# Designs tried in a protein design chat: miniprotein binders against Putative cysteine synthase. Part 27

Target 1, 336 residues: Putative cysteine synthase, of Sinorhizobium fredii (p55708)
Amino acid sequence: MLHTTVTQLIGQTPVMSIDVPGRNATLVLKIEKNNPGGSMKDRMARSMVIAALQDGRLPPGGTIVESSSGNTGTGLALAALEFGLRFIAVVDHHAAPDKIRMMRALGAEIRYVEGDFREDEVAVVERQRLAAQLGAQLPGALFMNQSDNPANPEGYTGLVDELVAQLPDGIDAFVGCVGTGGSMTGISQRLKRNNPAVRTIAVEPAGSIVFGKPGHPYYQSGTGTPAGDEVGKVLDYGCIDEGVQVTDTQAFETARYIARRKGLLVGGSTGGAIYKALEFIGAGKLTGTVVTTVADGGEKYLGTIFDEEWMAKRRLLDPAIAAQLDGWLFGKARAA
Below, E stands for the ipSAE of ESMFold2; O stands for the ipSAE of OpenDDE; V2 stands for 0.75 times the mean of E and O plus 0.25 times the DockQ between their complexes.

## First folded at step 14 (miniprotein)

Design z5 (from y1 with R37E F47L; at its last look DockQ between E and O 0.90; V2 from the best seeds 0.75)
Fold by OpenDDE base, look of step 14:
Structure z5 (fold): chain B 336 residues (1-336), chain A 116 residues (1-116)
Amino acid sequence: as target 1 above (336 residues)
Amino acid sequence: SPEELFEQAYRYLLRGRFDEALKRLEEVVKENPDHPEALYNIALVYLWQGNDEKSIETFERAIEVDPSNVLYWLWLAWLLYRTGRPEEARKVLEEALQRFPESERLKEYLERRKEE
């Protein structure tokens, strides 16, 4: 059957395998950047909107409101168009201009939080507050509240079904990023239901508070829980075997490396997940089929992660990361 | 059971698997032809599939079965407007106003329509 709506194009994303020489392990990338909104967030966005419509929480022609750094907002904008809704994205001054432009191109209304924020300060709490306020005050509006919405993790069950079909020999491990916790929970719970022996590794930015480490500023966007914010209620710690941190440098240099060596443009959070996956494989902690999602594409970060000047100004460049990756992926001796 | 089928349908909807959801919902309606919630969800699935005529027909049926749910009236009116049937939509809304004079949701809908 021919698809007639954009949200029907969500899912059925390809997988790409990366061999890890000298190890009994294969890294498999689920290419979620190929969703129509350019990220895996399209899945949960559709899920949340459908749930709200079905439950009668969202009226016909209503308005969905969400705090978003871009990916969720893009997904919600697509869903809004399909279901005849309006969408208001609440953003801060740190929102990437191209992400804002994309949401606007899809018909989203952009609302900025007011206040004096530092460049490295994420106004997540204020964004959520404003989004909640708009949801309560505007007639026919609904705040989607992705961090506390059970339809968020539910939106990723289809991703697991696809993976199981694509990988008939089984999945031994999943390495995922933790933002709201929706994807990590939705994927990990479903994988473990199929095979309780599946190892799940949750990756957050250094400076994120999800796993009880001290909070500090970080540049990775759309992932982690910053200091002063609350961990999303959708996150199920019970389905996570290990929580680990990845630095901005590790994440971004890995993304840059994957582009140069494999020709795949991946986002920063994905770079972090890949780095940690390879680190675990290299240490012999993960074996077999190790799955990581390409959550979004590097195309969204050409002026940041993939801009050498931008990286240098922030002291995020480290050639040692490339050497580590060469060691893991090509068996090259680490340059001492 | 009908309850299990309904829950399965819901899960399929959340995943955007509309055809599978529809199959389960149709099974529920086969066993209970006057199940308003199932009819409502079927109407939504038809709408999302781009089958406007079947959606309209199914919303009308849902209202016949349970006229007390203002949401069914709003969806029907909205769909009638969307499909270029404004006079019919107006009649539906007029009847809804008579049935639900204190409905905040209906008032909000009418307010939004005036802005369009």
Scores: ipSAE 0.627, ipTM 0.850, lowest interface PAE 0.9, mean pLDDT 93
Fold by ESMFold2, look of step 14:
Structure z5 (fold): chain B 336 residues (1-336), chain A 116 residues (1-116)
Amino acid sequence: as target 1 above (336 residues)
Amino acid sequence: SPEELFEQAYRYLLRGRFDEALKRLEEVVKENPDHPEALYNIALVYLWQGNDEKSIETFERAIEVDPSNVLYWLWLAWLLYRTGRPEEARKVLEEALQRFPESERLKEYLERRKEE
């Protein structure tokens, strides 16, 4: 098909399977890194912008504002170009330089929050406050507010329609990351409307507060709710059968494993979702078709997750993770 | 029902399924040809599909049916300007100023144009 706009390139992403025959399961990866902005966030960014333009909250030629850790910012920059808007991305000084350069290349205006933070900390609360302030005070501006915006989860319903068409034998489980709750909610609600028996497992970083565990710093980006922030209002706990935590080591070593053993360069949060999916399959808790998303690509993490010195300095290396993954992928299911 | 068709169209809009949204909105207009919100959404779909001429015509029809919504005027003016028809855009804005002299949306739009 011949598309005429960049936002028409969003979606219709392929799936890739990893068969686990000893466990009567297949892990299916929905390859959302193939979206034009490089992540699944393209879907929600388009949805949020369309909603705001359609209902008049955002005027023609207006300005969108968002607190972004990267992928949402890229998706919104893309949407802003398409729909004739300005975009202000509110960031902190811990944002990766190449992520900032990407947003600038797409025409985003960058606004930095003030404050001194360690490398492993983020100023998420201050970014959100400044984004809300700009949206309220600048003429013709609107804070997208992805955490509380119902158009966020709605943007992912098309992903489920694609999965249903791509997997005609059905979907038995979905294992997904939880940040704002948009993708987890949108995907899980739609899956359960198709089949109420589908299992939905939400994965957050260890140190995230989404499921009531104590907060502490973590290195996974684009996922979780850190201490001091509020859980996004878009998250529907009622559509989640289980919430689990994944450590940075588990997530990042799995991303490295998948790159070396499968040739697929995935992001850190994707590594966490794959780790937990395989752990559940390996324990016999999930069987059949188990779907997770490759939310973004590992190309953005070459200077961190895929850098041995970066990992070693932070004590994130653990060679035993590869052995765990081998055991889950190639071992036999335990008897009930 | 028209309400069900609107809800379906809205969900398709959010997914970027503009053809599917248009199909539902056209059914609403078939049953009620002077439905201003349906015309407005059809105009937006044409715009986002790159069909500028049909979008302009549909915004003009929406204004004819319901001239009281300043948002329709702002979209029409913005689209005329964007498509290289600035004198027509100016006339639309001049008429909007007469009809909505106290509109904050109109004031905001005009201030942004001064800075451009």
Scores: ipSAE 0.780, ipTM 0.927, lowest interface PAE 1.0, mean pLDDT 90
ESMFold2 (binder alone), look of step 14: mean pLDDT 81; pTM 0.760

Design z6 (from y1 with Y12L P36A; at its last look DockQ between E and O 0.84; V2 from the best seeds 0.67)
Fold by OpenDDE base, look of step 14:
Structure z6 (fold): chain B 336 residues (1-336), chain A 116 residues (1-116)
Amino acid sequence: as target 1 above (336 residues)
Amino acid sequence: SPEELFEQAYRLLLRGRFDEALKRLEEVVKENPDHARALYNIALVYFWQGNDEKSIETFERAIEVDPSNVLYWLWLAWLLYRTGRPEEARKVLEEALQRFPESERLKEYLERRKEE
């Protein structure tokens, strides 16, 4: 059957395997950047909107409101178009211009939080406050509140169904990023229901507070919980075997590495997940089929992660990461 | 049971499996023609698929089964406006206003329509 709507293009994403020489393990990438919005957030965005419509919480021609750094907003913009809704994305001064441009191109209204914020200060609390306010004040509006929306993790069950079909020999581990916790929870719970022996590793940025470590600023976007924010209520710690941190340098250098060595443009959070997956495989902690999602594409980060000057200015470059990755993926001796 | 089948369909919708959900919802309605929630979800799927006429017809059926849900009236009116049937939409809204004089949702909808 021919697809007639953009939402029908969500899912059924391909997988790509990366062999890890010398190890009884294969890294499998679920290419979620191939969703029409360019990220895995399309799944949860659609799910949340559908749930709201089904439950009667969102009226016809209504307005959805959300605080988003871009990926969720893009997904919500697509869903809004399909269901004849309006969408207001609440953003801060740190929002990537290209992500804003993409949301606008899809018909989203952009609202900026007001206030004097430091360049390194994420106005997450203020964004949520404004989004909640708009949701309450505007006629027919609904604040989606992705961090506390059960339809968020539910939106990823289809991803697991696809993976199970694509990997008939089984999945031994999942390494995922944790932001709101929706994808980590939705994927991990379903995988474990199918196979309780599946290992689940949740990756957050160094400086994120999800796993109880002290918060500090980090450059990774769309992942982790910054200091002063609250961990998403949708996160189920019970389905996570290990929570680990990845540095900005590790994440971004890995993304850069995957592009130049494998020809796949992945986002920063994905770079971090891949790095940790390979680290665990290299240490013998994970074996078999290890799955990681390509949450979004490097195309969104060409002026940051993939810009050498941008990286250098922020002291994020480290050639040692590339050497480490060569060791894991090609069995090459670490260049001293 | 019809209820279990409905819940399955509901979950399928959340996952974007619309065709499969629709099939199950139709089975629910076949067994229970007065299942208003199933009719409502069927109407939503038809709307999503761009089948506005079937969506309108299904909302009309949902209202016949359960006229107490203002949401069905709002959807029907909205779809009628979108499909170039404003006089019919107005009639639906007039009837809704009579039935639900204190409905905040209806008031909000009317307010939005004035701004458009």
Scores: ipSAE 0.516, ipTM 0.812, lowest interface PAE 1.3, mean pLDDT 92
Fold by ESMFold2, look of step 14:
Structure z6 (fold): chain B 336 residues (1-336), chain A 116 residues (1-116)
Amino acid sequence: as target 1 above (336 residues)
Amino acid sequence: SPEELFEQAYRLLLRGRFDEALKRLEEVVKENPDHARALYNIALVYFWQGNDEKSIETFERAIEVDPSNVLYWLWLAWLLYRTGRPEEARKVLEEALQRFPESERLKEYLERRKEE
């Protein structure tokens, strides 16, 4: 169809399957990296801005504010440009320079938190505090507050409508990443409303606190809740059948494996979701049509996950992961 | 009912399904031509779809139906300015100032425009 705006290009993303021989299962990848901002966050960013304009919290030509140097920031920058708004992205100095350049290219104003924050979780809290402060103090401004914004999970219901149309034989399970909880909640609630028997598995980084495990640092970006931050209020634990952790090594080696063996560049969190989906399939815990999302593309991680020196310096390389994945995808299985 | 259709349209808007939302909003206005909130949302969707002229016309209708909501006036003025009609935008703001002399939102909008 001939679209006239960039926000019209959000959604209607394709699916791709990976068969798992002998396990009576197919892993289906919903290719959310194809959204114009490069991630599934485009959906929730549009939803949050529309809600605020519709209910009058944002005036015409107003300013949106959010704490993000990642996919949410890119999605909000794109939405702000298209809906005639200004966007202030609150970041710290650890933000990747290319992520900052992308937001600037889309017209975002960048605001840095005060001080020198390394991998300190205090920087996350201070970024959120400054974003809320700017939303309250600047005329015509509004802090989007993605972690506590019901328009966040609602923005993903269209993704499920697409999946149902694309997979007419049904969906038996969804394996998704959990960060703020918006996508996991929005997708899982909608899937279970359509079919209460669907299994929903939430994947967080090892070191994330979403499911009550001890916090520690991790390299996976755009997913999890680090120690010192709060679990997003939008997360509905009631729609999640099981929460599991995935290590950085498992996630990143899987992303590298999928790129090499399948020709698809996926992000680190997607590698984690694929790893856990295949692990559950390999153990016989999931059968049938198992869906996960390619939440963003590996193109954003060429200087990290797909850089041998970066991985080696952090001791994240483990060739045993590729062998494990080979065993799940190409190994023989007993007859059902 | 019109209110159920309006709520359905709102959920469709959040998903970016603008054509489907418009259909439901137009049904609301057909049954209740004075439904200001439906007119407001129709005008917003026209703007979001890049149809500035229909958006402007629909905001004008929303103001005729409910002249008491300052946001409708601000949207109309903002769109008129963006589409190269600054004298009409000024007239809209002058009338809004007469109707809402104590509106902080109107004052805020005027301050932002002067600093630009």
Scores: ipSAE 0.716, ipTM 0.904, lowest interface PAE 1.2, mean pLDDT 90
ESMFold2 (binder alone), look of step 14: mean pLDDT 83; pTM 0.792

Design z7 (from y1 with F6M L13M; at its last look DockQ between E and O 0.72; V2 from the best seeds 0.72)
Fold by OpenDDE base, look of step 14:
Structure z7 (fold): chain B 336 residues (1-336), chain A 116 residues (1-116)
Amino acid sequence: as target 1 above (336 residues)
Amino acid sequence: SPEELMEQAYRYMLRGRFDEALKRLEEVVKENPDHPRALYNIALVYFWQGNDEKSIETFERAIEVDPSNVLYWLWLAWLLYRTGRPEEARKVLEEALQRFPESERLKEYLERRKEE
């Protein structure tokens, strides 16, 4: 049957395998950047809206409100358009201009948090507060609250079903990023239900507090929990075998590397997940079919991650990362 | 069971598989023609598929089965407005106001419509 709505284009994303020479392991990328909003967040956005409509928590022609850095907002904008809703995205001054432009192009109303925030200050708490306030005050409005919405992780069950069908020989490990925790929880729980032996690795930015490490600023967007914020309630630690950190440099250099060597533009968080997946494979800690999601595309980061000047100014460039990746992917002896 | 079918339908909805959801819901209604939740979800699925006419018809049926649910009235009115049937929508809202004079949802809906 022909698709007639944009949200029907969500899912059924392709997979691409990357061989890891000298190891009994294959890295499989689930290409979620191919969703119509350009990220895996389209899944959870649709899920949250449908759940709210189905439950009667969202009236016809209502307004959905969410705090978002971009990917969730884009997904919600698509859902709002399809389901005849209004969408208000609450953003801060750090929001990437292109992400804001994308949401506006899709009909979203943009509301900025007011206040004197430092460039490095995360206004996540204030964004959530404003979003909650708007949800409570506006007639027919609903704050989606993605970090505490059970429909968030539920939105990724279909992703797992697709993976299982695409990988008939089985999945041995999943390496995923942790933002709100929805994707990590939804994917990991479902994978483990199918096969309890599946190893799950959760990756957060260095400086994120999800796994109890001290918080500090980081440049990775749309992933981790910054200091002063709360870990998403949707996150199920019980389905995570290991929580690990990846630096901005590791994440971004990996994204840059994948573009140059494999011709695939991946986002920063994905770069981090790929780096950690390969690190674990290289160390012999993961074997077999290791799955990582391409959460969003590098197209969203052309002026940052893929801009050498932007990277250099922030001291994020490290050629040693490329050398490590060459070692893992092409079997080149690490020049000791 | 109807409950299992409803759950299956819901899962299909969350995945955007509306045709499969509809099949399960139709099976529920076949066995339980007055199942209000099934009718409501069928109406939603028709709307999501872009079949506004069938959605309207199904909401009308849902109201017949359970006229106490203000949400069905709001959906019906909204769909009628959306499909260029404002006079019919007004009649639905007038009847809803009579039935639900203290409904906050209805008041909110009317307030939103004034702003549009």
Scores: ipSAE 0.646, ipTM 0.863, lowest interface PAE 0.9, mean pLDDT 92
Fold by ESMFold2, look of step 14:
Structure z7 (fold): chain B 336 residues (1-336), chain A 116 residues (1-116)
Amino acid sequence: as target 1 above (336 residues)
Amino acid sequence: SPEELMEQAYRYMLRGRFDEALKRLEEVVKENPDHPRALYNIALVYFWQGNDEKSIETFERAIEVDPSNVLYWLWLAWLLYRTGRPEEARKVLEEALQRFPESERLKEYLERRKEE
């Protein structure tokens, strides 16, 4: 196919399997890092902008506003550029400089909230307040409001259409990360309509409050709901069979392991989802075709997750994780 | 039935499945060629596909069918300007100003155009 716009490159991402010998299960990775903005969030960003243009809330040449310094911001910057819109990204001073630079390179305007925050503290409430204020007060502007926008989960239903075509023998389980709940909800609802027996496992960072556990700081980005924020209204708990937590160490060591053993650079939250998928397979809790997403690529984390000094300084290195993964994967050798 | 097709098309638009959205919308206009909301959606889908000329033609048809919706005029003028046809855009805006002299949407658009 010959495409004429960058947003036409969103989706149609490949799948890849990882051998799990000795188990009645196959782990399948949906490679969402291949989207043009580098993450699955491109899908929901396009969906939210399309919805707003279609129903007239957003005029031609208008302004979109969102609280994001991460993958949602990149996806919205792409959509705004392609659809002739301005994009104002509301951020705080904890935002990674390279993520700000990427949004600026795609034409986003950056607006900082004012405040004195510690490194492990986020000002999510203040960012959301300013984003809502700008959307309401600037002429021709609209706050996308990803955590309470039904076009967010709807943007991921095409991912399921692709999976069904790519895996005609069926899907027995989905293990996905949960942030706002958009992807977890959109994918899980659609999968269960195709097969009510499919198991859906939601993975959040240890310290995230999505499933009622105590909040504390964590380093995983683009996922979870930190203390002081509210769980996204788009999240449908009814389509989730089990919610589980994964530590930063488990997530990041798994991402590092997959890079060295499989040649695939995955992001930190993806490492967490892979870790939990393998843990469940290894315990016999999941069988058949088990799907997870490579939500973004490890290329964005070369200065953090894949930097020994960064990991060591934060006490995130643990060789026991690699040993555990070796045990689940049998060191690539199949038993005779 | 037309409302069902419109809903199906909308869901396809959100997924970026523009060819499938057009199929449903074209069925609607086959049965009702003067369906203004179907024409509006077709024009948007052409725009999202990068088919600027078909988008412009379809917005022109939407205005013919329902000249009272200022949003169709704004889209047409914006697309004409964006595609390097400023004299045609000016004429569209002049007619829109005559028809909708008190439109807040039109005033807002003109103000943003000046800042560009």
Scores: ipSAE 0.783, ipTM 0.926, lowest interface PAE 1.0, mean pLDDT 90
ESMFold2 (binder alone), look of step 14: mean pLDDT 83; pTM 0.795

Design z8 (from y1 with W48Y; at its last look DockQ between E and O 0.88; V2 from the best seeds 0.68)
Fold by OpenDDE base, look of step 14:
Structure z8 (fold): chain B 336 residues (1-336), chain A 116 residues (1-116)
Amino acid sequence: as target 1 above (336 residues)
Amino acid sequence: SPEELFEQAYRYLLRGRFDEALKRLEEVVKENPDHPRALYNIALVYFYQGNDEKSIETFERAIEVDPSNVLYWLWLAWLLYRTGRPEEARKVLEEALQRFPESERLKEYLERRKEE
């Protein structure tokens, strides 16, 4: 049957394998950037909207409200368009202009938080407050509250079903990024239900507080929990075998490397997950079929992660990362 | 059980697996024709699939089964407006106003419509 709506194009994303020479392991990338909104967030966005409609919490022609930096907002914009809803994205001054433009192009209304924020100040709390306020005050509005919405992790069960079908020989490990915790929880819980022996590794930015480390600023977007914010309630720590941190440099250099060496444009968080996956494989900590998601595409970061000047100005470049990756992926002697 | 089937259908809906959800919901309705939740969800599936006509018909059936749920009336009215049937939509809303004079949800809906 032919698809007639854009959200029907969500899912059934391809996988790409990367051999790791000298190791009994294969890295498998689930290419979630191929969703119509360009990220895996399309899944949870659709799931949350459908749940709200099905439960009667969102009326016909209603308004969905969410605080989003871009990927979730894009997914919600698609869902809103499909289901005849209005969407208000609450953003701050740090929102990437292209992500805002994308949401607007899809019909989203953009609301900025008001206030004098420092360039490095996270206005996450204010965004959440404003989103909640709008959800409560506007007739027929609903705050989606992705970090505390059970339909968020539920939206990723289909991703696991696809993976199981695509990988009949089994999945031995999953390495995922943790932001709200929805994808990590939804994927890890389902994988472990199928096979309790599956190893799950959650990756957060250095400076994120999800696993109890001290918070500090980081450049990775759409992942982690910054200091002063709360860890998403949807996150199930019980399905995570290990939580680890990846630096901005590791994440971004890996994304840059994958583009140059494999021709795949991946986002920053994905770069981090790939780096950690390969690090674990290289150390012999993970074997077999190791899966990670390409959460979004590098196309969204051409002026940042893939811009040499942008990276240099922020002291994020490190050629040693490329050398490490060469060692893991091509068996080349690590340049001492 | 019908309830188990319904829960399975609901999970499929959250995954965007509309065909699988619909199959199970139809089984629920077959076993329990007066299951209002099943009809409501079927109506929504048809809406999601772009089948507005079947959605309208199914909401009408849902109202017949459970006329006390204002949400069904709102969906029916909204779909009628959306499909270019404003006179029918108005009649539905008029009847809803008579049945639910104190419904905040209905008031909110009417307020939104005045703004559109």
Scores: ipSAE 0.390, ipTM 0.754, lowest interface PAE 1.5, mean pLDDT 91
Fold by ESMFold2, look of step 14:
Formats: sequence, structure tokens, C-alpha cells
Structure z8 (fold): chain B 336 residues (1-336), chain A 116 residues (1-116)
Amino acid sequence: as target 1 above (336 residues)
Amino acid sequence: SPEELFEQAYRYLLRGRFDEALKRLEEVVKENPDHPRALYNIALVYFYQGNDEKSIETFERAIEVDPSNVLYWLWLAWLLYRTGRPEEARKVLEEALQRFPESERLKEYLERRKEE
């Protein structure tokens, strides 16, 4: 099909498989980094904007506002450009300069919260407050409010439709990251509607509070809920069979491993989901077709996850992780 | 039923499946060619597809069928301006001002136009 807009290029992403020798399981990766904005968030961004246009909350030529310097911000900038809207991205001074440059290249207006915030929860609270204020204050403006917007999870139902068509023999498990809860909810609810027996495993960073564990700082971006922030209201715990934590070391070493051994640059949260999926498969807890998403690409993390000095300074390097992965994928480290 | 078709179209729109949404909306128009809600939704789908010309034509038809909804007028004027037809956009807005002198939506739109 010949498309005439960039937003029509969102979705229809490929899948690839990784067989796990010696186990009755195949790990399937849904390659969401291939979306035009570089992540699965393109789906929810388009969904939220279209929902607001359809019901008249957002007028023609209006303004969308959101707190994000990451993948949601990029997706909203793309949608705003395509639909003739202004986009104001509310950020703090911890935002990576290249992420700001990307949003500016797509026409976003950048608003900084004021104050000397640590890398903690108070900055996220202030960003959300300013975004809500701008949405209410500016004529023709609307705060997208991704954490409490039902169009967020709805934007991912098409991902499941694609998976079902791509995997006609069925899907036995989904292992996904949980941030706002939009993708975890949208994917899991739709999968369970098609097959109530499907296992759904939600992965959060160690230090995230989504599943009631004590909060502490973590380096994984685009996932989890840090202490001081609220769990997204869009998250439906009822569609999640198990919530688990993954450390930064496990997530980042796995991302580095997959790049080196499979030629696929994945983001940190994807590394965490892959690690936990392989761990569960290796323990015999998941069998059959096990799906996870490559939520974004590793290209955004070249100065962090894929920088040995950055990892070493933070004591995140651990050769035992690569040994575990070798054992799961080649069988050598666990041979009796 | 028409309501079922609108719901199907909406869910397709949120998934970005614009052709599928359009098919459902066209079934409504097949049964009632002057259905203003269907025409409005079709006009928006054309806009999402980047087909401004068909979007404009369909909003013009929606206004002809139901001139009472100020949002149709705002979309039409905005699309005309966006596509380099500012004289036509001005005429649309002038008529809208006479029809909807108390509309807060129209006042808000005109204030933003001034700032541009």
C-alpha cells in the first residue's frame, strides 16, 4: 500500500524469533523500534491525538501539551506536525540534549520546569503540574495526560492484531515492560480476550513501585514508576498474571549482549524484558511462543548503555550476565 | 446499525487503520447520504490520510446538511487557510460569526488566529 503521511507508517512492524535450545520455547521479538519515531509510543501518541480531535476536545490548529522528553514526546511531536497542531513538551534540566534536539527537529516547543531538582520524583511531579496548567490555561490547548488517557492503551490493540496474524500457531506468553501501563494494559487485555490462557508477565525496574516494592533510583528509562510518582491510572493489574523486577545490570548487559550476538540494537527496558523472558524460559516456567517487544532502539543509548566507561563508573558491568545468557541460548554453561 | 458502524470506525481510527474506518462510515452514508455525523467523521478521516481536498469537500457537504455545528465551520475555515485559500477561509469565518455570535469556540479560534 502507498501511504501519503508519516503517521500511516506507524505499525505493521516485523517480528523475529530466537530459539532457546533445549527448551520447548521460542522467544519472539516484535520490532517496535521500526516505527517512524523510533518506538512503540508512536502508536499511543497517534491514538491520543486522534481521540481528542474526534471528540472535539482538541480544535483544529490547537495545542497539545505533555510531560515527556522521551519516546512519548517524539511520538506526539510527529503526530502534531502531521495534523497541524502545536506541541509543547514539558521537560526538566535532566533531559538529554539529543532528546531535546529530536523534539525540536520535529517542531516541538520546549518548556522547562524551574528549580534545582535531583534525579528524583519531585521533578516529575512539577513537570506534570506545569503540563496540566498549560493545558488548562492556553486557549485551544489540551494536556494529553498519557498516564490517565484511555486512548493510550487503546493505541496498542493494533499491535496485538498484527501479532495474531504474524503468529497463527498462537501466543502462549507476553513479557512486557510497564511504565504508564498503557502498552502492558492494551496488549495484555487484547491477548487475553483472544486467549484467556495466555500468560502475561509485567517487568519493572528494581526500584520501581508499580508492584509494591520499595522505591530506589534506577537508570532504566521509559519504564517503571519511581518513588514519589503515582502508578498510571491506565494500568489494569487484572490483566497481569505476574509482576517482576529486573535490575539495571540485568537489563543493560542483556541489551549489550543482544547487540553483539544478534545485531539488534535494543533499548534498556527491552533488555530487561528479554532477560526476564529468557530467565523464565530457562527455569521451565514459560513454554511455547513467548512474545516481547523491542520498544525502542539502542541508538538512543550509545552514550550510556553502550559506553563501557559509563557502565563501569556505575558498577553496572557484570560478566555473569553474559554467562547466564550463553547458558540459556547455547546450553553450555548449564550442561550436567 | 449506524451506531455499531460508528463505534467500529472509531476503534479503527485509534489503531491508525484509516481505510477500514472509512469503509464503515461509507456504509452509513450509503443508507443515509445526508447523515451529518457520518460526513463529519469522513471529512476527518480524509484529513488524517492527508487528503485535504476531499476533507474540505466533505466538510462543505456536512455544513450544507447541518449548518448548526460550529465545529464543522472551524474545521473548514482552518483547512481552507492551511491549503492557501485565505479569502475563502475569511468568508467562512464571517458567516460563522453571524450564525454563532455567542460561540466561545469561535471566539477562542479567532483569538488564536490573531496571535498567528
Scores: ipSAE 0.839, ipTM 0.941, lowest interface PAE 0.8, mean pLDDT 91
ESMFold2 (binder alone), look of step 14: mean pLDDT 81; pTM 0.768

